VH-VL binders against Prefoldin subunit 5 (PFD5). Designs and how they scored, part 9

Target 1, 151 residues: Prefoldin subunit 5 (PFD5), of Arabidopsis thaliana (Mouse-ear cress) (p57742)
Amino acid sequence: MASSSSRGEMEKMGIDQLKALKEQADLEVNLLQDSLNNIRTATVRLDAAAAALNDLSLRPQGKKMLVPLTASLYVPGTLDEADKVLVDIGTGYFIEKTMDDGKDYCQRKINLLKSNFDQLFEVAAKKKSVADEAGMVLQAKVKQLTAATTS

## First folded at step 18 (VH-VL)

Design v5 (from r4 with light chain S56P)
Fold by OpenDDE, last read:
Structure v5 (fold): chain C 151 residues (1-151), chain A 125 residues (1-125), chain B 107 residues (1-107)
Amino acid sequence: as target 1 above (151 residues)
Amino acid sequence: EVQLVESGGGLVRPGRSLRLSCTVSGFTFGDYTMSWVRQAPGKGLEWISFIRSKAYGYITEYAASVKGRFTISRDDSKNIAYLQMNSLKTEDTAVYYCARDRGEDIYWEDYFDLWGQGTTVTVSS
Amino acid sequence: DIQMTQSPSSLSASVGDRVTITCRTSQGISSALAWYQQKPGKAPKLLIFEASILEPGVPSRFSGSGSGTVFTLTISSLQPEDFAAYYCQQFLSYPYTFGQGTRLEIK
């Protein structure tokens, strides 16, 4: 991770440097926030998948059910053999897995996303702190400059 | 053409420093996690470090064997990954490969689909 | 750290043979396993990821299977260009670790 400038270092910077620092930090924060949102979205998707696998594992073969064609369109169907499932691994590939392996896979991915989110959140928080601090120092310097000019 | 090219290897004495470079072409460098993997003569492969993309804040990690001595970095504007190696030891003697992470970006699973040809680092008195 | 153990460390085979290499892990890694081929003086080449997915461009005679703690790489019909070293690697957690390698030699 890139080292953050301390308050003392920022106070030694010129107004233009601080503006640049803040702007860059803000951009990075926004980028990290987007990544966090992507992780959150993926987590929701995988949680749903894990839940679906769990429910499926409890259903007997041949049971009548509604099969979704879209989020809002359903057709009647029958549960076929469900000892194996196809799992989308997110890279454009599908893997056939046993029910247990499928559950395990989902759990692994969920755990990864959780860990990744937590780590990235900390990074984003630190970057945000840098941006905010740079902003504060910048405001202070601008205020001083304005006061000096009007005197 | 997709290519990774390592450079900077050489012969150095213990305690000295060396900086390796990995120049990348043929893909969007900034979107990928980059890793360094080394291989001692006649031995297996050892992962030593990675650096995440900008989207993930350039997070870095190191193997215990190099932590505190090696520093991974990158310059996305130049499509280059670096490995600064300080306090080199004889056991650091190896071919050093830079590698691109192939795993789905969001999961941070690091297996490697692209490798450089490697650069040789020899640490000897 | 997750320890990776390949077996055998070396084997001799003939062209056309079916060859199987095993990789065992010290703990469960789900399917977070990759296989690499390395020829002398060359960088490793990714063969399989997620334990069983063939990397594009890799011949179909290569296949991977397994989950948890036991994984296998299979070459259905060995070709002359397949004599090389093979490594498994877990990517569940860092430090990412490799097996010690398997040398596949011509009989």
Scores: ipSAE 0.830, ipTM 0.927, lowest interface PAE 0.5, mean pLDDT 93
Fold by OpenDDE, last read:
Structure v5 (fold): chain C 151 residues (1-151), chain A 125 residues (1-125), chain B 107 residues (1-107)
Amino acid sequence: as target 1 above (151 residues)
Amino acid sequence: EVQLVESGGGLVRPGRSLRLSCTVSGFTFGDYTMSWVRQAPGKGLEWISFIRSKAYGYITEYAASVKGRFTISRDDSKNIAYLQMNSLKTEDTAVYYCARDRGEDIYWEDYFDLWGQGTTVTVSS
Amino acid sequence: DIQMTQSPSSLSASVGDRVTITCRTSQGISSALAWYQQKPGKAPKLLIFEASILEPGVPSRFSGSGSGTVFTLTISSLQPEDFAAYYCQQFLSYPYTFGQGTRLEIK
């Protein structure tokens, strides 16, 4: 794979090859960055859910609360029995869970996202290194070519 | 119609190589993690490898039993997943299934909702 | 690695019977469990995921329950086409592991 090319291999490449390598690496980095951002966004969402579950578990029955209808619209409500919660598990499915199981589910997903982020970050970092290295070698070759032309 | 079709199995001697292919149709192949799962004769199921989608950098993992010998890859333009099997051993004898990850993409939880019919690999001296 | 243990390994039952298969894990996996059915000479078929969610197209006589380290697959009323092997699988972490299987045979 081009992404595993060492500096020595890059130094053997022509200017056009290096440009292509750098461009491809940059595209891959951007794609991975988008995925990382998606993971980050999902993490924030789940953290909020976990916090909400924790808060809910501490509230007594009959406690007044605000119920969201949208992200920015809330109506007053009263907490009934909160022994069970409905959890979105993805793929269009919702399941009923106990409060503890709900918390456990959220924590599992949060842990997964953290692990996934770390793994993907490493991959992105490696791709970025390839792009940077290709850029450096490219710049060096261009300078050499320019110097040779002006001498 | 959604379909996974494995090919490339056969009879080989120990130390030889085989390359399995999994051709898919009926869904956006590039969006899914693909896995290989094998089943020795009369035995249970064994996950051996997965490859993530392009969005997740084609990250691969292997079971300890095949690591260093098997290589999973994919060609999204052709809707094909591959399993290159080198240095085959008698214990690699099994039906090999390709499978599609059913889990939500962002979590990388691999359980499998679509399976091929399997291709048989027999390693015998 | 997470070890998966099914019980029983084999079971004989009659059409119409209620059947329960258990899957135990060596460590807690929350609800990260799937159940598969496999008929002879065929690929496995996904029945249940997240321990209790029925895969679309699977008959409602199948159900899953449990969390943590103990899970169960239940067939409320066994049908002729249900005689097969059944496997549980954890998807908490790789390597992903399967139970050894439960063979459900006709009595």
Scores: ipSAE 0.832, ipTM 0.926, lowest interface PAE 0.5, mean pLDDT 93
Fold by ESMFold2, look of step 19:
Formats: sequence, C-alpha cells, structure tokens
Structure v5 (fold): chain C 151 residues (1-151), chain A 125 residues (1-125), chain B 107 residues (1-107)
Amino acid sequence: as target 1 above (151 residues)
Amino acid sequence: EVQLVESGGGLVRPGRSLRLSCTVSGFTFGDYTMSWVRQAPGKGLEWISFIRSKAYGYITEYAASVKGRFTISRDDSKNIAYLQMNSLKTEDTAVYYCARDRGEDIYWEDYFDLWGQGTTVTVSS
Amino acid sequence: DIQMTQSPSSLSASVGDRVTITCRTSQGISSALAWYQQKPGKAPKLLIFEASILEPGVPSRFSGSGSGTVFTLTISSLQPEDFAAYYCQQFLSYPYTFGQGTRLEIK
C-alpha cells in the first residue's frame, strides 16, 4: 500500500520533479550497494580469520609447519604462543584474547555482518524499486509530452 | 568544538505532542547513527530510538515503550536529528539526551561516544 | 530483552581506594559491553567499550574486564572526581539496555 501510494504521487509530479526523484534514488541505490559490498567483503575476511583461528587451535605449541612466503614457495616455521591471539578491532586497537575468546569475537562480528547485510539489502531493494518506478513514469510523461507537441 | 545540543523540551499535558531537536556541530553528522536516550528523574538510562546514516539506509528502531508514538528523523543538510513525540504520557517525563552511536562502521554496534547536555520533558496534567 | 544487573547498587570509598563494580547479564553478550560515568546534572560519559577498551581521554586508572555474562569495571586509585554514578550497557542487540547504576560516594 505504501508503494501504490508512492506511485500515485509520482503520477502527479511534473517532469522536473520526477527527474530529480529518479536521479536522487539512483544515487542512493549506488551508495547502498557500496555499503553492501563493504559488508560482504568484511564477512569473507572474518570467515577466513575464523577458519585460521580454528586451524591454529588444533596445532600444538611449537609444532613445525610450512609457512607461505609466496604462492609457490613454503619454508619451515613454528607457532609462537599458540593459546593467545591479537584481534584487530579497527582504528589502531588490538586486543589480546584467548583462542576461545577470539573465536567468540569473530562469530559475534560475523553474525552482526550477516544481519546488517539482510537489513540493508531490503532497504536497497525498496529504493531500487522506487528508482525503477520513477523512471517508468518519467519516460511515459516525456513520451506523452512529445506526442502532444508533434501532433 | 564537537557538540550535540538538544532543544524543544518543556512542560506539556498528557496526550499532547512535542518535537525535540538535536543540533550537531564539529563532526560529519551524515556519517553517524544517532540515538535518543532518556533518564527519568532519579532513575537510570533508557535507550529509546536510533536512526542510521544515509549510507546505511536511514534504518530506524524504537524501544517498545515508545514504538508507535515516537518518530526519529534527521536532516543531514542542517545537521539536525529530531524526535517527534506524540501521545505523551506522564511516564515519558525525563531528561532526553541525543547521543552519537558508533554505528559509522559495518558492524552497527550502538554505544554512545558523544552525548548532548539533555533537554527536560515534563508530562503532567 | 537482555537484563543488566549491577552490583553493588551503592558503595562508599575513600580517595586512593581500589573500587570494583560488577555487571551481570541475563544472557551471553560476548564482549559487547560499555561503561559510562555520570556526574550529577551531567550527561553520561563513555569510559569503556568492547568490555575492556578505554575511550580516548579516559584516565588509565579505569579498566574493564569480562566476557559472556559477567563484567567488571575497576578504578585502581580513586580520585575525587571519580565519585559519580556508573552504568553498564549492552550493545549486542536492540533494545539496548543499561544496568540500574552504581552510586560511588565518598566514605
């Protein structure tokens, strides 16, 4: 009902008002898509961090392992202090956590990102619908105006 | 100076409406989630609403105690957040603070790193 | 809703004392906890976020710890300006809730 009401108001708008509405809605959709992409990228990074924490928690302290130097070259290495990690929380802050607390931190952040993505995706979809509807109404009005001036 | 300044408080009768304003200076207002938090006389703090930034869709949420009666909004061109309070009750009597949330990042973690001085709303017959 | 219970509700201490305030939650909140100080007639001031990180400009005598359901605010050497009310707040999910507060008074 809110969408139908909005369409009715669009039908009453002049061409300049519709053009401004369409342009603003398009800009907002682009901004929201950038935000969604940032959330998706961060989710991928945190999933990788969580996987790395799980792998580290399965290895004994001092256990020999291959450490990548390049995509095709590995060297021997060992773990240092296998029961503690530093967590980057942004803006230059790092927190030392136990392995279990580090896993819990990552899972909390992943859950937040997934929920935030879902909420923002719905908002972006609604704004995209408004932009598309404004475009269709605008195109119809321009065509009617052009037809009237050529007849 | 970084500031949040609330205004619009006063004495009103139950059932009436009031609009609070939070005027912001000294930071990029449009990048932040803004909240309203209230404190009844001699009592603790109660979060009541937030509004996200434009980049995060202006998403809003409300505490159950005010949902349906209060509306949060913002005007980024004026650096002002608003709280429209309708159908006021005596239990809405409080100091109302606007606060800046740390919702500027992708996690939307709402704790309040900057507070205004508060504006007093008194609802009595 | 996540219930937040502070203990003690009120506490008297002397300048120089070490003071500990506890916040308990009705369910696990990981480390999504903030602490605020509020002086009479003033707005709250953020002290600590993420359970243990000091807000810039907050004196290092303040510290926070805990995860899950039990959290602690500690003031290592109480100063005259520290006599105030203290509130914990969870920021895991809305509605965001605060503890009932702890009044720290001069003994």
Scores: ipSAE 0.688, ipTM 0.852, lowest interface PAE 1.1, mean pLDDT 86
Fold by ESMFold2, last read:
Structure v5 (fold): chain C 151 residues (1-151), chain A 125 residues (1-125), chain B 107 residues (1-107)
Amino acid sequence: as target 1 above (151 residues)
Amino acid sequence: EVQLVESGGGLVRPGRSLRLSCTVSGFTFGDYTMSWVRQAPGKGLEWISFIRSKAYGYITEYAASVKGRFTISRDDSKNIAYLQMNSLKTEDTAVYYCARDRGEDIYWEDYFDLWGQGTTVTVSS
Amino acid sequence: DIQMTQSPSSLSASVGDRVTITCRTSQGISSALAWYQQKPGKAPKLLIFEASILEPGVPSRFSGSGSGTVFTLTISSLQPEDFAAYYCQQFLSYPYTFGQGTRLEIK
């Protein structure tokens, strides 16, 4: 738990130190924003998978459906196993689960992603605030130097 | 060869501080969450703390038994994780393990696939 | 906190035996469970994650099963190197908790 005023410490820093601080903070913000985007994309994908599993659990075995062969071409097919799914758990591993266990797996992962997003969002917001404040102090110091030079 | 090596343990009196280090080699340290897990003499395992990677904001968390007294940190340029232990109590006596945490993916699932050999901390009068 | 209870607390068996260790949780954890082996004076070693997936390099005689609140670790044909303590661990949410351990002795 830090208690130091970031504005006061920044105002004591030289222009070179502030530029380095600003640059580093901007890089970290960009990295965190990429991570947040990845989490949101994965959440959307898993929400869709959970919805698909729910729809499949309501259909009889052998019901005809259209199966994508390519993005523009579908062929007729049938549901072979109405009560089982294969789940990709990452790193090249697949495990067979019941439909209910597959839905449970998806919901657990969705809950993790939402919690992780919330935690990381708070950290990214704090880092962004540091970057913005460093930029403001830097601009003020540059204006002081240019004003003194032109006076 | 992949290694985690803990150091900094010792015998200290209650109320004192120690800093443990975990030196890592053989994998990309900066990509992994790191954890500390302890084991009191003759007892089971207790998770203490983790620190996430830079890509996940260096987020930290602590077990209630150490929150406010222990601080986890890392130096990715040196491949070292640290555990600063302040206000030590006799109940903190244990072997302290550094562990590689599988929370490196977007799910942050915390189980430990690589462990150091441990460093012993003894807190007694 | 999620309580983890292992049974039995200790167990003796012969080489070649099939042994089973049970881990029970105080609330549902889906399949977010890992198993560890710890030999005397050594660090723990990950055996199984996601309740049933073997860690690479772990012998195939080890297997795990279960979901929800009851989980098992099975050694299908016990070997001399398997005498150790075994721990389950939930990784659903912090604080991450371990079972109290099961000591397996080879008779």
Scores: ipSAE 0.668, ipTM 0.839, lowest interface PAE 1.0, mean pLDDT 86

Design v5 (from r4 with light chain S56P)
Fold by ESMFold2, last read:
Structure v5 (fold): chain C 151 residues (1-151), chain A 125 residues (1-125), chain B 107 residues (1-107)
Amino acid sequence: as target 1 above (151 residues)
Amino acid sequence: EVQLVESGGGLVRPGRSLRLSCTVSGFTFGDYTMSWVRQAPGKGLEWISFIRSKAYGYITEYAASVKGRFTISRDDSKNIAYLQMNSLKTEDTAVYYCARDRGEDIYWEDYFDLWGQGTTVTVSS
Amino acid sequence: DIQMTQSPSSLSASVGDRVTITCRTSQGISSALAWYQQKPGKAPKLLIFEASILEPGVPSRFSGSGSGTVFTLTISSLQPEDFAAYYCQQFLSYPYTFGQGTRLEIK
């Protein structure tokens, strides 16, 4: 219903107003798409972090491992504490959690990101429709003006 | 300094309308979700609405108690959030706080790290 | 809706006491919990978020703990300015809900 009433109001607009409307709508779509991309990227990274936490929870305390000093030089070491993890909460704060609590934190964040993606995707789709409709009305007005000018 | 200043409260009869304003200074208003939270006399806190930033499509949500009657909005050029309150009822009597909502990132976790001092709305005949 | 129940609802205590306030939720909320302090006639003030992280500027005598469905706010040595109402709030999912509050009063 926004498309039908939006079309009628757009047809009343001048060419310069329609160009401005389309330009603004396109910018807003780009901004929302950037936000959607950020959400998707964060979801992938959190899925990977959750998998890594599960793998770490299976390692014994004191397991030998190589600790990188540089890209090609490693020193023997041992896993000191396998039941705790530091979680970056996104503001420069880190909190210590058990491995299970760290997994729970990741799953909570993943669930939030998926829900937020769905909501924002709907908004972006609606804005894209406005931009496309503005483009169609603009094209029609330019065609009518060109026909009147050449006749 | 960082400030949230509510205004527009008052005494109003049931069925009438009132618009609250929240004027913001001291931080980049356009980056933040803004919320309204109310507190009836002698009662606890009730979240009533939020509005997301432009980067998150200005998405809004409302508590069931006010949905359809209240409308949240914002003017990022003026650093003002608004709450339009229509069809007011006696149970809407409360102190209304605007709050900076920490739902400004991709997670949208709505807790409130900065509050105004509130504006009082009294709905009575 | 996620129901939030605080205990006790009211508490009398003396300066220097150690005080613990409990918040219980009707379902698991991980660590998505905040605590607020509200003095009479004043706006609430954020004390703790993510169940245990102290907001900058909040005195270190405040601490929070818990996850899942049971959370606690602890004041290790009560000061005169700590007599106030305290509220927990879940921020896991819409609608965001608060506990009914705990009034902490001077004995």
Scores: ipSAE 0.666, ipTM 0.838, lowest interface PAE 1.0, mean pLDDT 86
Fold by OpenDDE, fold request of step 20:
Structure v5 (fold): chain C 151 residues (1-151), chain A 125 residues (1-125), chain B 107 residues (1-107)
Amino acid sequence: as target 1 above (151 residues)
Amino acid sequence: EVQLVESGGGLVRPGRSLRLSCTVSGFTFGDYTMSWVRQAPGKGLEWISFIRSKAYGYITEYAASVKGRFTISRDDSKNIAYLQMNSLKTEDTAVYYCARDRGEDIYWEDYFDLWGQGTTVTVSS
Amino acid sequence: DIQMTQSPSSLSASVGDRVTITCRTSQGISSALAWYQQKPGKAPKLLIFEASILEPGVPSRFSGSGSGTVFTLTISSLQPEDFAAYYCQQFLSYPYTFGQGTRLEIK
């Protein structure tokens, strides 16, 4: 149920209807914006993962490195043979993949997020347009009503 | 109990319309992408359409075979997904399943972990 | 559209047998593949997603492998309840497509 209203249709609406339309559109815009932000955040996370995999694949065995225990706690370690990686695929599942498959997986997810973002952005933009137009028509009608009552 | 229940199937003539319903229970319907998948008699599975959740603007997509004739929609307040089928053809004869998307919402990867029992649509002159 | 080809179309086996079904795709889909089981008169049931991850509640005798264009579903020791139709499905891009199916029958 994607709401789409033309300006012409809005001009036929009453003030209360326009207020309701604008409010609903604004709520939907905010919701979509939140989703867009979530996609952006996930993209950053996956980009970092892809970069980490690439870096790891270039490191020789035995190289010293810092191993994260938490986001803020690190311990010294050495890199063993890293022919496979464990990838978090979401929903609480992890899967072991070769380095190449891991990179491929990350790239697939990144591509999906990019595509999803673009599609959702368009939807959000259209919804924003509806909200803005409803607002404009509403203001115009209110002004007309005020003018009529003062004459 | 988690369940999908399809209804609205029946026998119709070509060119007629039919609306299928999928009533959901046991989970937060509004959080999931819903799809319709059909299966012609003795044949395989064919994805028809999906509708994303409210969080993703109710984006819809259709298979080429039904594009322009079928419309997917949902009422989150009632936990129901719909498939409006117009201009029905004989080749639309099938069992129609509604299915819940199992993939992570953010990736829009649609595979299906929950299926209804199906409702039969027969288009015949 | 991505074409999905399963092999064999039908297979006869006995209880206890190891069974393997193959799914080939017309293009690379990474690991964006799911497997379903369908019994007569019933809806499909998800078995495996992301090519190799077992859906909760599915017996461990089922396993999936593969990446790119060749995927396999394996039943390590066939049980009586496993005789059914099996379908692979790609979820890389829409339209989402299914294999033609494999009928697993009792020998």
Scores: ipSAE 0.832, ipTM 0.927, lowest interface PAE 0.5, mean pLDDT 93
Fold by OpenDDE, fold request of step 20:
Structure v5 (fold): chain C 151 residues (1-151), chain A 125 residues (1-125), chain B 107 residues (1-107)
Amino acid sequence: as target 1 above (151 residues)
Amino acid sequence: EVQLVESGGGLVRPGRSLRLSCTVSGFTFGDYTMSWVRQAPGKGLEWISFIRSKAYGYITEYAASVKGRFTISRDDSKNIAYLQMNSLKTEDTAVYYCARDRGEDIYWEDYFDLWGQGTTVTVSS
Amino acid sequence: DIQMTQSPSSLSASVGDRVTITCRTSQGISSALAWYQQKPGKAPKLLIFEASILEPGVPSRFSGSGSGTVFTLTISSLQPEDFAAYYCQQFLSYPYTFGQGTRLEIK
């Protein structure tokens, strides 16, 4: 479990304890930051998907188009069934959806990511505050110790 | 083999406390959100709590019916999820299931693909 | 909270029958719906997630459909082992809620 100590509690800790606390908090912050970045990346992906669906919905069946095989490779193609799409829902699963359902799906996922990001951001912020506070107390104690030894 | 095994159930009086454990094997426990779902005798299913993985800061949530009384936790080093139940009421009588959420993905969509056999909690005076 | 209402609460059918169970939600949940089967004295078993995706290992006679507020679980040809309770569950938002259940009994 992540550690959360108040300033008063930290001031009662030894230098080694504070170092450990700060280190642990920093690790947790980094982990959470990675998760936040993953959410951000996914959001960008889904936004692009939503935009693509919207664009696709404006195209009639049989229309010629460039089909992306990768982010930088395109091949000529022809739009087949225009009102159905296969959506990658993750974990290797695909589901056929109507255009509207596809849009709805993307929006649902985007909303989830937004909510998750916000929640996780708060958690990360709290951990960061613990790390920073531990760092400050640690620095103060070290400074005090150094001053005492040089006197 | 993947399995979840609940333990800690029993008969207690109202106001007492009980701690349930869910021991997990066969998968990377730390990567998954874990939930508790209960079922009163002859009744339906009720989600009561989840705890996210470390990657998501061990975020927890509770159903209103247990909030303030129950605490979910986990020990990833032991592959165990816990449910501390305080101030138990007669209406808490149920089979308590430990369940694995489909995955600890970024969407936090919690449906349950693995369940334990359940442990019975009976609260009676 | 999102209320889940299944219909019917119970039904009797025979082996080989086509059976359909409906789950209605108090608000739109897109396709964030799962179906479970539960036999007496056993834990629930996931059948379908995302409204229509069959969980691996589940027989193909099970299928799910729907989006928004109305969902259906269909068993195309009922088998003896299918007599059980069935529950729908939304996973759009917590608290995650289940339908009251549908008991499928042998006629």
Scores: ipSAE 0.829, ipTM 0.927, lowest interface PAE 0.5, mean pLDDT 93
Fold by OpenDDE, look of step 18:
Structure v5 (fold): chain C 151 residues (1-151), chain A 125 residues (1-125), chain B 107 residues (1-107)
Amino acid sequence: as target 1 above (151 residues)
Amino acid sequence: EVQLVESGGGLVRPGRSLRLSCTVSGFTFGDYTMSWVRQAPGKGLEWISFIRSKAYGYITEYAASVKGRFTISRDDSKNIAYLQMNSLKTEDTAVYYCARDRGEDIYWEDYFDLWGQGTTVTVSS
Amino acid sequence: DIQMTQSPSSLSASVGDRVTITCRTSQGISSALAWYQQKPGKAPKLLIFEASILEPGVPSRFSGSGSGTVFTLTISSLQPEDFAAYYCQQFLSYPYTFGQGTRLEIK
């Protein structure tokens, strides 16, 4: 919720100022919402990766499987020693990690995104509160002007 | 050419204020988190503050040593990051570096791939 | 706060030597570690990030390894331009902290 001080300041603003404030706040809210969505999308991707690593780590050596060469071409294979994995860390860089380190990496990133999301969500909520409050004050002022004109 | 240039350093007495500027060129300033890192004479490096990009609400954080006294800000239209330093102490004497935080934008990984040349702040009575 | 401890604080070596610097952390940081080189009167330069990935342009004689609480920076064959100070830094959580530094001097 907007602070009482913020509301007090808004009540001192003219209609044009309030319109501008609301518009700017709305734009910022939308931008932050987009960022939140991006974090959510990345989180889903990492969760899937973590799940895949977990599944792989539980598979016994020598298990037969189909290995994809392309999206539509598969060859029979056998799971060999899978104690190491290549992890894409972004920007085209790959690092070799043990299975446990790979899981740890994914978990670290997931936790990071969660923390980022929570922080950004709070900021977005505050900004939304400002936008809503500005809208309310604006609406009240407009109504007052309309009533004065029609009386 | 990518460049970070600090300015605003100087000699001041304790309790005084100083504002540092970091002018950036050669990359999209608005897309990056910016940090300030300082180094006291003959000592190691100390992270003191960062400010996130507009996309992430200009979130700021500070080291305990400067919290309440220093304020980080930025003007994306001018490609400048600022550090307002109030209530300066003798222990604030250092070379102050502005740095670009690296990592994927979404992860907020604050290690530093680009550094300015630094500006010297000396607080002495 | 996460405490960073480098060892040694200083060392002397000769051109061509293999040099190893260690960074220890007070808690596990996964691979959220970076290494920097700093020459006198100059700004730090990023060498390695994510514990083991070389920054573009950094010579291959530099390498990083480790995870959890123990990390190492290795120079396989020391060159004249490598004499400098080196710092590790964790970026798991703020405040982001640096090791106290390792000064690499000419023997």
Scores: ipSAE 0.815, ipTM 0.917, lowest interface PAE 0.5, mean pLDDT 93

